# Ledger of designs, part 17: VHH binders against UDP-N-acetylglucosamine transferase subunit ALG13 (ALG13)

Target 1, 122 residues: UDP-N-acetylglucosamine transferase subunit ALG13 (ALG13), of Homo sapiens (Human) (q9np73r231to352)
Amino acid sequence: LFRKLTAKDASCLFRAISEQLFCSQVHHLEIRKACVSYMRENQQTFESYVEGSFEKYLERLGDPKESAGQLEIRALSLIYNRDFILYRFPGKPPTYVTDNGYEDKILLCYSSSGHYDSVYSK
Short names: E, the ipSAE of ESMFold2; O, the ipSAE of OpenDDE; V2, 0.75 times the mean of E and O plus 0.25 times the DockQ between their complexes.

## First folded at step 14 (VHH; framework vhh_h_nbbcii10_fgla)

Design x1 (from w1 with S55N; at its last look DockQ between E and O 0.11; V2 from the best seeds 0.00; counts 0 for: pae E 3.9 > 2, placed apart)
Fold by OpenDDE, look of step 14:
Structure x1 (fold): chain B 122 residues (1-122), chain A 127 residues (1-127)
Amino acid sequence: as target 1 above (122 residues)
Amino acid sequence: QVQLVESGGGLVQPGGSLRLSCAASGFRFSYPYEWAMGWFRQAPGQGLEAVAAINTKGGSTYYADSVKGRFTISRDNSKNTLYLQMNSLRAEDTAVYYCAAVEWYSGDLYPSHYDYWGQGTLVTVSS
């Protein structure tokens, strides 16, 4: 396994996912928009995890300067039919963040700085 | 270094209210970070039990059945502080209350899932 570095900005999660899906970080904005749209269309699934106005949350999420996290990972798993595996600690087993039964996987690395990178198998 | 410091404990009569605070240092509640924070308690002669938990990003909350409707967990990102508002207190709420935290976790009521703990604050409910 090795990490492929992702640009260090608030879009790092979407960039890392873009890398996993398309072998390029350039689709991060498209993926962000898809995430927002899907969550909006499935509000009843996600709104209980959001404090305050769900629509305002989605408005903020649409901003490329806003970071994303576990809730968006759950949404993106459903959007792309892929389960997310997260590496956090060197030498430790990864965490299956989602377990929807998808054959295809997205491998990410999460650092203590709140940054996401893509992970590939050698 | 992560540090959690509880405060606000004390003596209160049944039916009274109390607000606990947990001052967190060594990490931030705010974006881009995501944490789960929790309150746990241990009554005299009993084991550690969960009270409430919250995700610092989305704000989702979790409550033990014994405190649901009476206790409210919340956080202030600007102060990096976790709170537990306790209303309608009962004698059985008497315990040492602990603040706990874990990085990048959605939150739950299992003590073993939390990595960092405070020293605790004593809450005594008695007439």
Scores: ipSAE 0.266, ipTM 0.657, lowest interface PAE 1.8, mean pLDDT 93
Fold by ESMFold2, look of step 14:
Structure x1 (fold): chain B 122 residues (1-122), chain A 127 residues (1-127)
Amino acid sequence: as target 1 above (122 residues)
Amino acid sequence: QVQLVESGGGLVQPGGSLRLSCAASGFRFSYPYEWAMGWFRQAPGQGLEAVAAINTKGGSTYYADSVKGRFTISRDNSKNTLYLQMNSLRAEDTAVYYCAAVEWYSGDLYPSHYDYWGQGTLVTVSS
């Protein structure tokens, strides 16, 4: 397996997803916007996982300086009809981080610093 | 600012029981289903020893051989709280007990795989 590095910034999740979907990291802002819009339209699905005001959470998430994580992955799986596979530790099998039954996958790795990179097989 | 706070330690006689709790807070999001948590301990003058681990997905549990049948790990996902029920306590169970957590992992008994650690709670087993 090969890791494609993303810029080490708050948008690394969306950059890794952009790379997997479009072979380019440049669409990360559009993916972030889609994520925010989807979660807003589906508030009942996501609000219980958010501490505090859900609308304030979404406002922060819309800011490209804000990092993203597990909740956004669940939304993005539904938006793009892909399940996420995440590699965390060398020599360990990956885990399915979503289980929505999609045949297409997005492959990521996740570091202890909270950084996401794209992964692909040769 | 993930924080893990252990409680429930104290002095107990051999053969007794204690229940440890670990309250988790400051998670980036509420993700009780994609975390693994564990208990590790350090006896006076000794290294860190794995005790037990549990994941959210599938309810899988892991135990060190030294505690199998005596200790039970469990969690309450609605309260983000991890527990360790310790029965049939022995003098060699005397240690500081640490709660640990890791995101995006099914869990195991390797301390280096855990990212977040509590400050510990002391358990003393003595007559």
Scores: ipSAE 0.228, ipTM 0.556, lowest interface PAE 3.9, mean pLDDT 83
ESMFold2 (binder alone), look of step 14: mean pLDDT 82; pTM 0.851

Design x2 (from w1 with T56P; at its last look DockQ between E and O 0.91; V2 from the best seeds 0.00; counts 0 for: pae E 2.3 > 2)
Fold by ESMFold2, look of step 14:
Structure x2 (fold): chain B 122 residues (1-122), chain A 127 residues (1-127)
Amino acid sequence: as target 1 above (122 residues)
Amino acid sequence: QVQLVESGGGLVQPGGSLRLSCAASGFRFSYPYEWAMGWFRQAPGQGLEAVAAISPKGGSTYYADSVKGRFTISRDNSKNTLYLQMNSLRAEDTAVYYCAAVEWYSGDLYPSHYDYWGQGTLVTVSS
């Protein structure tokens, strides 16, 4: 497998997803905004997984300086109709993060530093 | 900050039982979150040895050969807590026991795969 490196910033998840969707990291802010909007519109699906105020969580998530993680991946699967597969260690099985039945997949890898990169095979 | 805190260690006679707990804070163990967890131990002057690991939902468990049939790993994701039930304890089980966690992985017995570690709890098996 090959990974395409993302900029090392708090938006790395959204950059990796932008790369998979559009072959470019450029749309990461738009993808972040879509994630926030979707979770707000579907509050009952997500709010039980958030500690404290759901609205305050979404306000923080909208800030490009804030990291995103596992809950956001689940939302993005539903937004873009793609299931997520996430690799952690070379030669080890990945995690099938979602199983929503979508034919198309987004492949990511994750490092100990909390960084996401896009993954693909040749 | 992510924290793991072990408890339940102590002194026990050979053949006895103990239950260790590991309380987690700073992250959630419940769906949709993917956190594998494990127990590792170290006797004085020895390297770190894997004991047991458990997958994020608890559906898969892994045990070192030295503890199979005697120890049971489990988790209660609603309480963000990992457990180790230790039965038929032997002198060679004496060690500091560490709780560990790793994100985005199903778990295994390789300590280098775990990102977060507790400070340990001492188990002494002695008459």
Scores: ipSAE 0.444, ipTM 0.733, lowest interface PAE 2.3, mean pLDDT 88
Fold by OpenDDE, look of step 14:
Structure x2 (fold): chain B 122 residues (1-122), chain A 127 residues (1-127)
Amino acid sequence: as target 1 above (122 residues)
Amino acid sequence: QVQLVESGGGLVQPGGSLRLSCAASGFRFSYPYEWAMGWFRQAPGQGLEAVAAISPKGGSTYYADSVKGRFTISRDNSKNTLYLQMNSLRAEDTAVYYCAAVEWYSGDLYPSHYDYWGQGTLVTVSS
């Protein structure tokens, strides 16, 4: 396994996912938009996990300057039919954060600063 | 932002009991969110040591050998609060107790694996 570095900004999750899906970080905005759109279309699935106004949450999520996290990972798993595996610490087993039964996987590394990187198998 | 605030510390006699609380804000304990929580302590003149940890779903708990059978870690997702029930307290349990949290991890007793920390609450066990 090796970590491929992702740009360190608020879009790092979407960049890392872009890397995993397309071998490029350039699609992060499209993935963010897809995430927002999907969550909006499936409000009944996600709104209970959001505090306050769901629409305001989505408005913030649509901003490339806003970070994304656990809820978006769960949404993106459903969007792209991929289960997420996250590595946190060297030498420790990864966490299977989604379990939707998808064959395809997205491998990410999560650092203490809240940063996501892409992980590839050798 | 993530914030952890401990409370419940105080003076207690040996053999007594005390319950610590850690109020978490900036993240949610409830499903589907995954946060492992832990208690750590630092006695006077000593280093930071692990006390207990609990997995995101609460299915796994970890305890330092020194507190096994006496301390119980638990979490109330509805209150977004972590607890440490301390029974049969001993003088050597005197320390500042810290609440800690880590995202996307099952939890363990290594302080370096936790990203967020509270300010601590003092527990003094003395006759």
Scores: ipSAE 0.783, ipTM 0.897, lowest interface PAE 0.6, mean pLDDT 95
ESMFold2 (binder alone), look of step 14: mean pLDDT 85; pTM 0.879

Design x3 (from w1 with F27Y; at its last look DockQ between E and O 0.60; V2 from the best seeds 0.00; counts 0 for: pae E 4.0 > 2, grease 24.3 > 24.2)
Fold by ESMFold2, look of step 14:
Structure x3 (fold): chain B 122 residues (1-122), chain A 127 residues (1-127)
Amino acid sequence: as target 1 above (122 residues)
Amino acid sequence: QVQLVESGGGLVQPGGSLRLSCAASGYRFSYPYEWAMGWFRQAPGQGLEAVAAISTKGGSTYYADSVKGRFTISRDNSKNTLYLQMNSLRAEDTAVYYCAAVEWYSGDLYPSHYDYWGQGTLVTVSS
């Protein structure tokens, strides 16, 4: 397995996903907007995981300066019909973050700096 | 941004008990996602020593041999709070106790695996 670096910014999750879906990190803003829109349209599925105002949460998530994480990954699995597998430490098993039964996977790694990168077999 | 704040330290006599708390908060931490947490300590003039760790949903616990049977780690995910119940305290338990957390990992007793750290709370066991 090989690590493909993303730009070190708050959009790194969406950049890693853009890389795996489209072979380019360029579409990270569109993926972020899709995430926000999906969660807004499916509020009942996601609102219990958010403390306080769900709309305020989504407004912050829409800002490219805001990082994204575990809840967004669960939404993105449903949007793109991909299950997520996450590697953290060398020599340790990965975490199967979603298990929605999708054949296609998105492979990520997470570093202590709060950064997500794409993982490839090539 | 994740914040860890310890409390409950103080002065206690040998054989006594204390309960430490660690309140966790942050924009992405309000719900018990894939986080493991632990307690580490540093005695005066000593290096950092592991005490105990607990997995994301409390399914697994880990204890240093020096505290087994005396200390109990637990967490309340509804309050995002980690606890350490310390019983049968000894002079050698005197230390600054640190709360730590790690994302996307089940936890263990290796401090280098933990991403976030509190500022510590002092426990003094004397008299």
Scores: ipSAE 0.199, ipTM 0.563, lowest interface PAE 4.0, mean pLDDT 84
Fold by OpenDDE, look of step 14:
Parts: C-alpha cells; structure tokens; sequence
Structure x3 (fold): chain B 122 residues (1-122), chain A 127 residues (1-127)
C-alpha cells in the first residue's frame, strides 16, 4: 500500500475520491456537485444528521471552500456503489466506514485536522 | 470547521462538585459519526494531563486513575455537548480543563491523538 498525496484544501475529500475513481484529482468539483444533488434528492436519508437547516447545509456543501466528511462519505458510497475503507494510523488495520455490500472499494487515508489522501495497493 | 467551547469552571471548596460543559459545533459528535472526545487538564507548572475520554461508537469511556470514581464523562447528543461531572473535588484537581476531539478514532488518554481543542476553562479548588 502507498499513499498518494492530495492537495491540502477544503476539497481534499472530493479530490481523494476523484483520484480513486478516475486516477485524477481534477473531478473534485463534479463529485461535490453530485454529492449535493444526491443528498438533496434523498433528504429523508440525511437530514436527521444535519444540525439546523438541511438546505442551508447543502448550500454550504456546494462551496468548494467548505470541508466535507463522514456524512458525505456515506452519501458518496451510495452514489458510486463503492464501500469506503479508511486508514487512520500507520501500522493499524483499516476500517470499513461504509458497509453497503459493494464489491468495489475506495481506499482513503485520514490524517490530522481532517485531511484525506488516496491509498493504492501495490 | 470544528469548534469546542468549554464552560462551567470556577472556584469550589474541597469536597465540592462542579460540572463542565463543552459545546461542540461544526460537526455532529454522535453516531453514526465516529468521534472521540475527551477532557484534559493542565495544572500550574505542570504538563497536560488526561482526565477522561468517550467514544461515539459504543459509548466507551476512559478515565485517568486520579479521577476514577469521582469524575464522570458524558455526552448529550441532542445538544451536541460533552460534560464532565466532577465530584469530591480536591486541591490537586485545580487546573485549566480543556475539551478535545478526534475524528475516526475510538479514543484514548493521549493528548497527541486529539486534533481539535477548546480554549479551556479554569477550575480552582481551594478552601
């Protein structure tokens, strides 16, 4: 396994997912938009996990300067039919953060202060 | 952006009780979100010491030996708030108490594993 570094900005999750899906970080905005759209269309699934206005949350999520995290990972798992495996600490086993029964996997590494990188198998 | 704001500190006599609160914002610190939250303290002239920690996964709790049986860490998911109930307070409990959080982790009593910190609240135990 090896870590491929993702740009350190608020779009790091979407960049890392873009890398895993397309072998390039350039699709991060498209993936963000897809995430927002899907969550909006499936409000009943996600709104209970959001504080305050769900629509305002989605408006903020649409901003490339806004960070994303666990809720979006759950949404993106459903969008792309992929389960997420997260590496948190070196030398520790990864965690299946989603378990939807998908054959295809997205491998991410989480580091301090909410940064995500993509992980590849050798 | 995760923010933690402590409150509830103050002056209390030995043997007294105090409850600290940590209001969390910017993220929901409850299932299905995976977080660990904890309380740490720094007494005058001493280093940062772990007090207690709690996980959103299973609600597992951890306590420093010095506070076991006297302090209780808990969480109110509806308020997105972490608490520390401190009973039978002693002079040696005097410190600035900090709330901390770490994502995708079950928690422990190591300060270096926590990424987000509050500004702290002062607790003074004195007669």
Amino acid sequence: as target 1 above (122 residues)
Amino acid sequence: QVQLVESGGGLVQPGGSLRLSCAASGYRFSYPYEWAMGWFRQAPGQGLEAVAAISTKGGSTYYADSVKGRFTISRDNSKNTLYLQMNSLRAEDTAVYYCAAVEWYSGDLYPSHYDYWGQGTLVTVSS
Scores: ipSAE 0.490, ipTM 0.762, lowest interface PAE 1.2, mean pLDDT 93
ESMFold2 (binder alone), look of step 14: mean pLDDT 83; pTM 0.865

Design x4 (from w1 with V102I; at its last look DockQ between E and O 0.07; V2 from the best seeds 0.00; counts 0 for: pae O 4.2 > 2, placed apart)
Fold by OpenDDE, look of step 14:
Parts: sequence; C-alpha cells; structure tokens
Structure x4 (fold): chain B 122 residues (1-122), chain A 127 residues (1-127)
Amino acid sequence: as target 1 above (122 residues)
Amino acid sequence: QVQLVESGGGLVQPGGSLRLSCAASGFRFSYPYEWAMGWFRQAPGQGLEAVAAISTKGGSTYYADSVKGRFTISRDNSKNTLYLQMNSLRAEDTAVYYCAAIEWYSGDLYPSHYDYWGQGTLVTVSS
C-alpha cells in the first residue's frame, strides 16, 4: 500500500475520490455536484443524519470550501457503485465504512486533521 | 475492531441518580473524526427506545422527550468514553441501556442507523 497525497483543502475528500476513480484530482467539483444532487434526490435516505435544514446542508455542501465526510462517502458509494475502505491508523486494519456489496473499492486514508488521501494497493 | 462496553448500571430508588459509562475502543470519537454515539434502552417486554445521542462534529446532543431535563449525554475524549448522567430516575426508566456508535458526524435517535452496539447494562429503578 502507498498513500498518494491529495491537495490539502476542503475538497480533499472529493479530490481523493476523483483520484481513485479517474487517476486525477481534477474531477473533484463534478463529484461534489453529483453528491449534492444525489443526496437531494434521495433525501429520505440522508436527512435523518443531518442536523437542521437538509436543503441548507446541501447548499453548504455545494460550496467547494465546505468539507465533506462520512455522510458524503455513503452517498458516493451508492452513486459510483463502489465500497469505501478507510485507513485511519498506520499498521491497523482499515475500516469498511460502506458495505453495499460492491466489488469495486475506493481506498482512502483519513488523518487526525480531517484530511483525506488516496491509497493504492501494490 | 470497534468495541463498546457499558458499565454503571444497577439498582436505584425512584428520584435517585445513576451514571452510565461506555468505554469505546477501535476508534476515536473526537472531532474531526466523524462519529456519533448514542444511548438506547429496552425495557422488559418493550422495544428498543432511543434515549440520547451526541455527535463528534460540534458536539450536538439529542434527547428523547421522555428523558429531557433529566438525562445528560456527554463524553470524555481523553478517555474515549461516553457517559449518560441520569437524574430524577423513574420506574419507567428501568431497562437495559445500550451504547451505540455510527460513522456519521451527526447523531440521531434512530437505532437502525447505528452499526456498533455494546452488550448493555441493566438499570433498575425500584423502591
């Protein structure tokens, strides 16, 4: 395994996912938009995990300066038919944050600072 | 491996107080890590009921109407432990209390959303 560094900004999750999907971070905005759109169309699936107005949450999520996390990971898993594996601690087994039964996987590293990187297997 | 272990249950008189603890391992539920922790309970012959929940992001808390003003959910990040302070206990609070965790930054009071559960600790309120 090796970690490929992702730009350190609020879009790091989407950048890392872009890297995993397209071998480039350039699609992070497109992926963010897809995430927002999907969550909006499937409000009943996600709204119970959001405090306050769901629409306002999505409005904020549409901002490239807004960080994303596990809720978006779960949405993106469904969008791209990929299950997410998260490496959080060096030397420890990763966490399967989604388990939708998808064959394809997205591997990410999550630091204590809230930063996401892409992980590749050798 | 995620593990939740409840403790602090026991027998208490009506009007009394009790503090439950949930020792969490296998993950850290501190910001910026995105987790939510919750307490749920099951009374004899009843279904699972939500009691309280807390999110890592912002530390937002949620309470069932039946316990508002009496129960307080909190956490100690240094100990990776969740607490439930129960005051003014009533007979109807008698139940097995479970600690639960989900990988969301926002908590809620829906048991079906929580992926990890402890073994439970019995709280009996009786005169």
Scores: ipSAE 0.024, ipTM 0.363, lowest interface PAE 4.2, mean pLDDT 90
Fold by ESMFold2, look of step 14:
Structure x4 (fold): chain B 122 residues (1-122), chain A 127 residues (1-127)
Amino acid sequence: as target 1 above (122 residues)
Amino acid sequence: QVQLVESGGGLVQPGGSLRLSCAASGFRFSYPYEWAMGWFRQAPGQGLEAVAAISTKGGSTYYADSVKGRFTISRDNSKNTLYLQMNSLRAEDTAVYYCAAIEWYSGDLYPSHYDYWGQGTLVTVSS
């Protein structure tokens, strides 16, 4: 696998996704906003997976200094019609994070520090 | 914030049984959340040793050779709780037992792979 590094900040998930969707990390704020908007419009789909106030969760998620994770990946799969595959350790099988039946995939790697990078298969 | 809190430790005689619990919070530990979990222990004066691990959906379990046949790992994802049933306890099982979790992985017996850790619960096997 070939890894494209993202900036080491709280937006790294959205930067990695921007890289794979648009060949540039520049759209990470727009992708974050799209994620928040989608989850807000589809609150009944997502709120049961959030502990505590869903509104507070979304307000936190909208802050570029806040990290994002598993639930956001589920939402982004639906927004962009791509399934997500996640690699953690060399030589170990990846995790299929989503299985919505989309032909196109987003390949990410995830480190113990909570950092996401975009990856490409050979 | 993910938090892991162990309970159920205590004093038990050799040959006895204990059941440990690990309550998890932060995000739900069920679909769409991908968390493997495990139990690790540290005896006095020793390094950290793997005990058991369980996959995100509970379909796969892994045990250290020293505990196979005596210990059973399980999880209840609706309660976000991990369990360790310990039977036929021996003096060598005396240790602090830690609950651990890792995102986006099926789990294994390598403690360095686990990202989140509890504070531990003491198990003493003695009489």
Scores: ipSAE 0.364, ipTM 0.643, lowest interface PAE 2.9, mean pLDDT 86
ESMFold2 (binder alone), look of step 14: mean pLDDT 84; pTM 0.871

Design x5 (from w1 with S106E; at its last look DockQ between E and O 0.64; V2 from the best seeds 0.00; counts 0 for: pae E 4.0 > 2)
Fold by ESMFold2, look of step 14:
Formats: C-alpha cells, sequence, structure tokens
Structure x5 (fold): chain B 122 residues (1-122), chain A 127 residues (1-127)
C-alpha cells in the first residue's frame, strides 16, 4: 500500500476523503460543510459524544482552521456510504473505524501528530 | 483537548495496596475502536517502564511480567476513569506513575505508541 500525501493543515481529514471520493483534495470545504449539516440534522445521534454545547462544537467544526477526528469520520461514513479503515503503525493490522456494512471503503493513515493521509494500492 | 490527571499516589509500606486513578476529559472510553489506555512508570534514575494497558473494545489487557498477578488495570467508562489496583507492593514499585492514551489503536506495552500523557503521581513504597 502507498499513501497519497495531503496538505499539512487542519483540513487534512477532509482533504484525504476528497482525494478518495473525487481524486482531488480540492473539495474539502464542501465535505466539511456536508459533515456539519449532517451532524446538525442528526443531533440525537452525535450529541452524546460531544463535551459541552453541541451547537458550539458544530460552529467550531465549520471553521477550516479547526481539526476534525473520530466523530466526524462516523458522520462521513453515513453521508458517503463508505466504511473507514485506518492504518497507524507499520506491520500492525488496521483499525476498522466504522463497520456500517458498506462495500466501498475509505483508507486512511494517521500519524501521532494528528495528520491524515489517503492510502491506496497501485 | 484530551486531558489525563492521575491521583491516588502516596506512601505505603511493603505488602500494602494502593489504587491509582486517571481522570480523563475530552473523549469517552466507551467509543469503540478509538482508544487504548495504559499505565507507565519511571523509578528514580531509571527509564520509562510499561506497567499495564487496556483496550477500549473487547477489554483486552496487557501486563508487564514484573506486575502480573499483583496489579489490575480497569476502567469505568461512565466516569471516564482508568484505574490501577496495586497489591503486594514492593520497594521496587517506587516510581512516578503516568496515565497514557492512544487513539485508533488496540494498545500495547510500548510507550512510544501513546500520544497523550498525564503529569504523573508518585508512589513510594517504604517503611
Amino acid sequence: as target 1 above (122 residues)
Amino acid sequence: QVQLVESGGGLVQPGGSLRLSCAASGFRFSYPYEWAMGWFRQAPGQGLEAVAAISTKGGSTYYADSVKGRFTISRDNSKNTLYLQMNSLRAEDTAVYYCAAVEWYEGDLYPSHYDYWGQGTLVTVSS
């Protein structure tokens, strides 16, 4: 497996997803907006995982300078009908971040610095 | 932001017991496949040593050979708290004990695999 590097910024999760869905990182803002909208429309599903105000969480998430993570991956799996598989360490099995039963997958790797890149095979 | 705060350290006689706690904020222990946590310690003049680790899903536990049968790692997901029950304490258990966590991983006894660390709590075993 090979990784496709994403821009090293706070939007790296959404950039990696854009790369796998559309073969380009350019749509990361649209993907972020879709994530925020979905979570707002489905507050009952997500609010228990958020410490403090859910609306303030969503306002933060809408800012391209703010990082995203595990809860956003759960939402994005449902939005795009893809399950997420995450690699962290060489030689270790990947983590199935979601298991919603989708045939299509999004493959990511994750570094200790909190950076996501897209993963692919030739 | 993830925060880990240890407590429960202190002075105890050989053969005694202590229970350490690690209060966590900024995440939930019950979120499957996302977090492992562990206890690591550093004795005076020594390097960092793994003590025990526990995964979020499946409840898998890992123990260093030096503490097997004496220490028990556990978690209470409703209180976002990790515990280390230490029984049959020995002078060699004297150390600063650190709580640590890693996301997207089932856990192991390699401290370099853990991303978040508490400030530590001192355990002294002497009489």
Scores: ipSAE 0.254, ipTM 0.594, lowest interface PAE 4.0, mean pLDDT 85
Fold by OpenDDE, look of step 14:
Structure x5 (fold): chain B 122 residues (1-122), chain A 127 residues (1-127)
Amino acid sequence: as target 1 above (122 residues)
Amino acid sequence: QVQLVESGGGLVQPGGSLRLSCAASGFRFSYPYEWAMGWFRQAPGQGLEAVAAISTKGGSTYYADSVKGRFTISRDNSKNTLYLQMNSLRAEDTAVYYCAAVEWYEGDLYPSHYDYWGQGTLVTVSS
């Protein structure tokens, strides 16, 4: 296993996912938009996990300067039919953060600074 | 922005009880979200030591041997608050108690695995 570094900005989650899906970080904006759109279309699935206005939450999520996290990972798992495996600490086993039964996997590393990187198997 | 604010510390006699609270904001540590929360303490002149930890998923708890059977870690998801019920308090329990949190982790008793910390609350056990 090895970590491929993503740009350290608020779009790091989407960049890392872009890397995993397309072997490039350049699709992060497209993936963010897809996430927002999907969550909007499936409001009843996600709104209970959001504090305050769901629509305002989605408006913020649409901003490339806004960070994304656990809720978006769950949405993106459903969007792309991939389950997420997350590496947190060296020497510790990874966690299956989604368990939707998908064959394809997305491997991420999460650092203490709140940053996501892509992980590849050798 | 993640924020942890401890409260409930104070002076108590040996054998007494005290309940600490940690109000968490900027995140939700209830299922399906994955967080671990913990209590740590630092006695005068000593290093930081683990007290207890709890995971979001499954609600697994961990305790230091020194507090097992006396302390209970719990949470109220509706209030997004972590608690530490301390019974049968001893002089050696005197310390500043800190609340800590870590994302995407089941939790353990290692301070280095926790990324967010409160300001601490002082607990003094004295006759």
Scores: ipSAE 0.788, ipTM 0.897, lowest interface PAE 0.7, mean pLDDT 95
ESMFold2 (binder alone), look of step 14: mean pLDDT 83; pTM 0.862

## First folded at step 15 (VHH; framework vhh_h_nbbcii10_fgla)

Design a1 (from x2 with F27R R28T; at its last look DockQ between E and O 0.75; V2 from the best seeds 0.00; counts 0 for: pae E 7.6 > 2)
Fold by ESMFold2, look of step 15:
Parts: sequence; structure tokens; C-alpha cells
Structure a1 (fold): chain B 122 residues (1-122), chain A 127 residues (1-127)
Amino acid sequence: as target 1 above (122 residues)
Amino acid sequence: QVQLVESGGGLVQPGGSLRLSCAASGRTFSYPYEWAMGWFRQAPGQGLEAVAAISPKGGSTYYADSVKGRFTISRDNSKNTLYLQMNSLRAEDTAVYYCAAVEWYSGDLYPSHYDYWGQGTLVTVSS
């Protein structure tokens, strides 16, 4: 498999997902907004996993300078009907981050610096 | 924002027991079932040594040979807490014990694979 580098900024998760879904990183802002909107509309599903105010969490998440992670991946799996597979260490097996039973997958890798890149299979 | 806070260290006689705890918190620990965790230790003047590690759901555990049969790692994911039960303690177990965590991994005894670390708790085993 091949790694596609994303821009190294706080939007890297959404850029990697945009690359995987649309073969382009340019839609990362729209994907971030969709994530925020979905989590807000499905507050009961997500609020118990957030420390403190859920609305303040979503306001922060809507800011392009804020990083995103595991909870956002769970939301994005449901939004796009895709399960997420994550490669963390070279030569080690990946982890299913979500297991919602979707046939389509999004493949990511994750570095120790908290950066996400898209991964392509052959 | 990941916080790991160890507790339970102290002075104990050889042959005694002690239980260490590591409280984990932060946005990322809202899903504790995706985090491998481990205990590592360092005596003064020595390098970091692996003690034990546990997989995200607790199904797999790993122990250094020096502690097998004496120490038990466990976790309570409802409390976001990692434990190390230390029995039959020896002078060689004297060290600062660190809790460590890594996301998206099944766990192992390689400290370079762990991204988040606590500040440590001192265990002293002496007469």
C-alpha cells in the first residue's frame, strides 16, 4: 500500500478523508463542517464521550486550527458509511478504528506527532 | 489533552505487596477501548525498563521476565484506570514507575511505541 501525504496542519484528518473520498484534499472544510453538524444533530450519541460542555467542544472543533481525532472518526464513519482502518507502526497490522459493518473503508496512517495521512491499497 | 496520573507508590518491605494506579483522562480517553497501556520503570542511574503492558480491551497482557508471576497488570475501562498489582516485592523492584499509553495499537514492551507518559510514582522496597 501507498501513503499519500496531507498538508501538515490541524485539518490533516479531514484532508486525509477528503483525499480518500474525492481524490483531493480541498474539501476538508466542508467535511469538518459536516462532522460538527452531524455531532450536534446527534448529541445524545456523542455528548457522553466529551469532557465538559459539548457545545464548546463543537465550537472548538469547527475552528480549522483545531485538531481532530477518535470521536470525529466515529462520526465520520456514520456520515459517509465507511469504516476506518488505521496504520500506526510500520510492519504492524492495522486496527479497525470503527466496525460499523460497512463494505467501504477509509485507510489512514497516524504518526506519533498526531498527523493523519491517506493510505491507498493496490 | 491526555493526562496520566500515577499513584500508590511508597515504602514497602521485601516480600510485601503494593498496588499502583494510573488515572487516565482527556478527550482522547473518551474511547478507552482503543488505547494500549503499560507500566515502565527506572531506577536511579539506570535506563527505562519495561514492566508490563495490556491491550485496549484487556484481552492480552505482556510481562517482562523479571516480574512474571509476581506482578499483574489490569485495567478498568469504566473508570479509565490502569493497575499494577505488585506482589513478592524485591529490592530490585525499587524504581520510579511510569504509566504510558498509545492510541491505535495492541500494546507491547517497547517504550518508544508509547506516546503519552505520566510523571511517575516512586516505589521503594527496603527493610
Scores: ipSAE 0.013, ipTM 0.347, lowest interface PAE 7.6, mean pLDDT 82
Fold by OpenDDE, look of step 15:
Structure a1 (fold): chain B 122 residues (1-122), chain A 127 residues (1-127)
Amino acid sequence: as target 1 above (122 residues)
Amino acid sequence: QVQLVESGGGLVQPGGSLRLSCAASGRTFSYPYEWAMGWFRQAPGQGLEAVAAISPKGGSTYYADSVKGRFTISRDNSKNTLYLQMNSLRAEDTAVYYCAAVEWYSGDLYPSHYDYWGQGTLVTVSS
């Protein structure tokens, strides 16, 4: 396994996912938009996990300057039919974040600072 | 913002029981199933030591050797609350007990792996 560094900004989750899906970070905006759109279309699935206005949450999520996390990972798993595996600490087993039964996986590394990187297997 | 608030500490006699609670709040804890949680303690003049930890879904628990068979860690994710049932308390269990949480991890007994900490609750075991 090796870690491929992602740009350190609020879009790091989407960049890391872009890397896993397309071998490039350049699609982070498209992935973000897809996430927002999907969540909007499936409001009943996600709204209970959001404090306040769901629509306002989605408006904020649409901003590339806003960070994303667990809720978006759940959405993105469903969008791209991939289950997420997250590595936290060296030498420790990863966590299967989603368990939707998808064969394809997205491997990420998550740091204590809230940063996401892409992980590849050799 | 993420907050952990411990409660339930107090004075108890040796052999007694006490139940600690830790209430988790904040945006990040809207998904408790993805957070491992643990209890740690610091006795007077000693360093921080692990007490117990529990996986996000509660399927796995970990205990320090010193508390095995006496303490039980559990969680109610619907209430965003972590518990520590302490039985057969001993004088050496006297400490400030801290609740801690870590995201995207199954949990363990290493303090350095936990991201968020409470302010602690004092447990005093004395005759």
Scores: ipSAE 0.734, ipTM 0.862, lowest interface PAE 0.6, mean pLDDT 94
ESMFold2 (binder alone), look of step 15: mean pLDDT 85; pTM 0.876

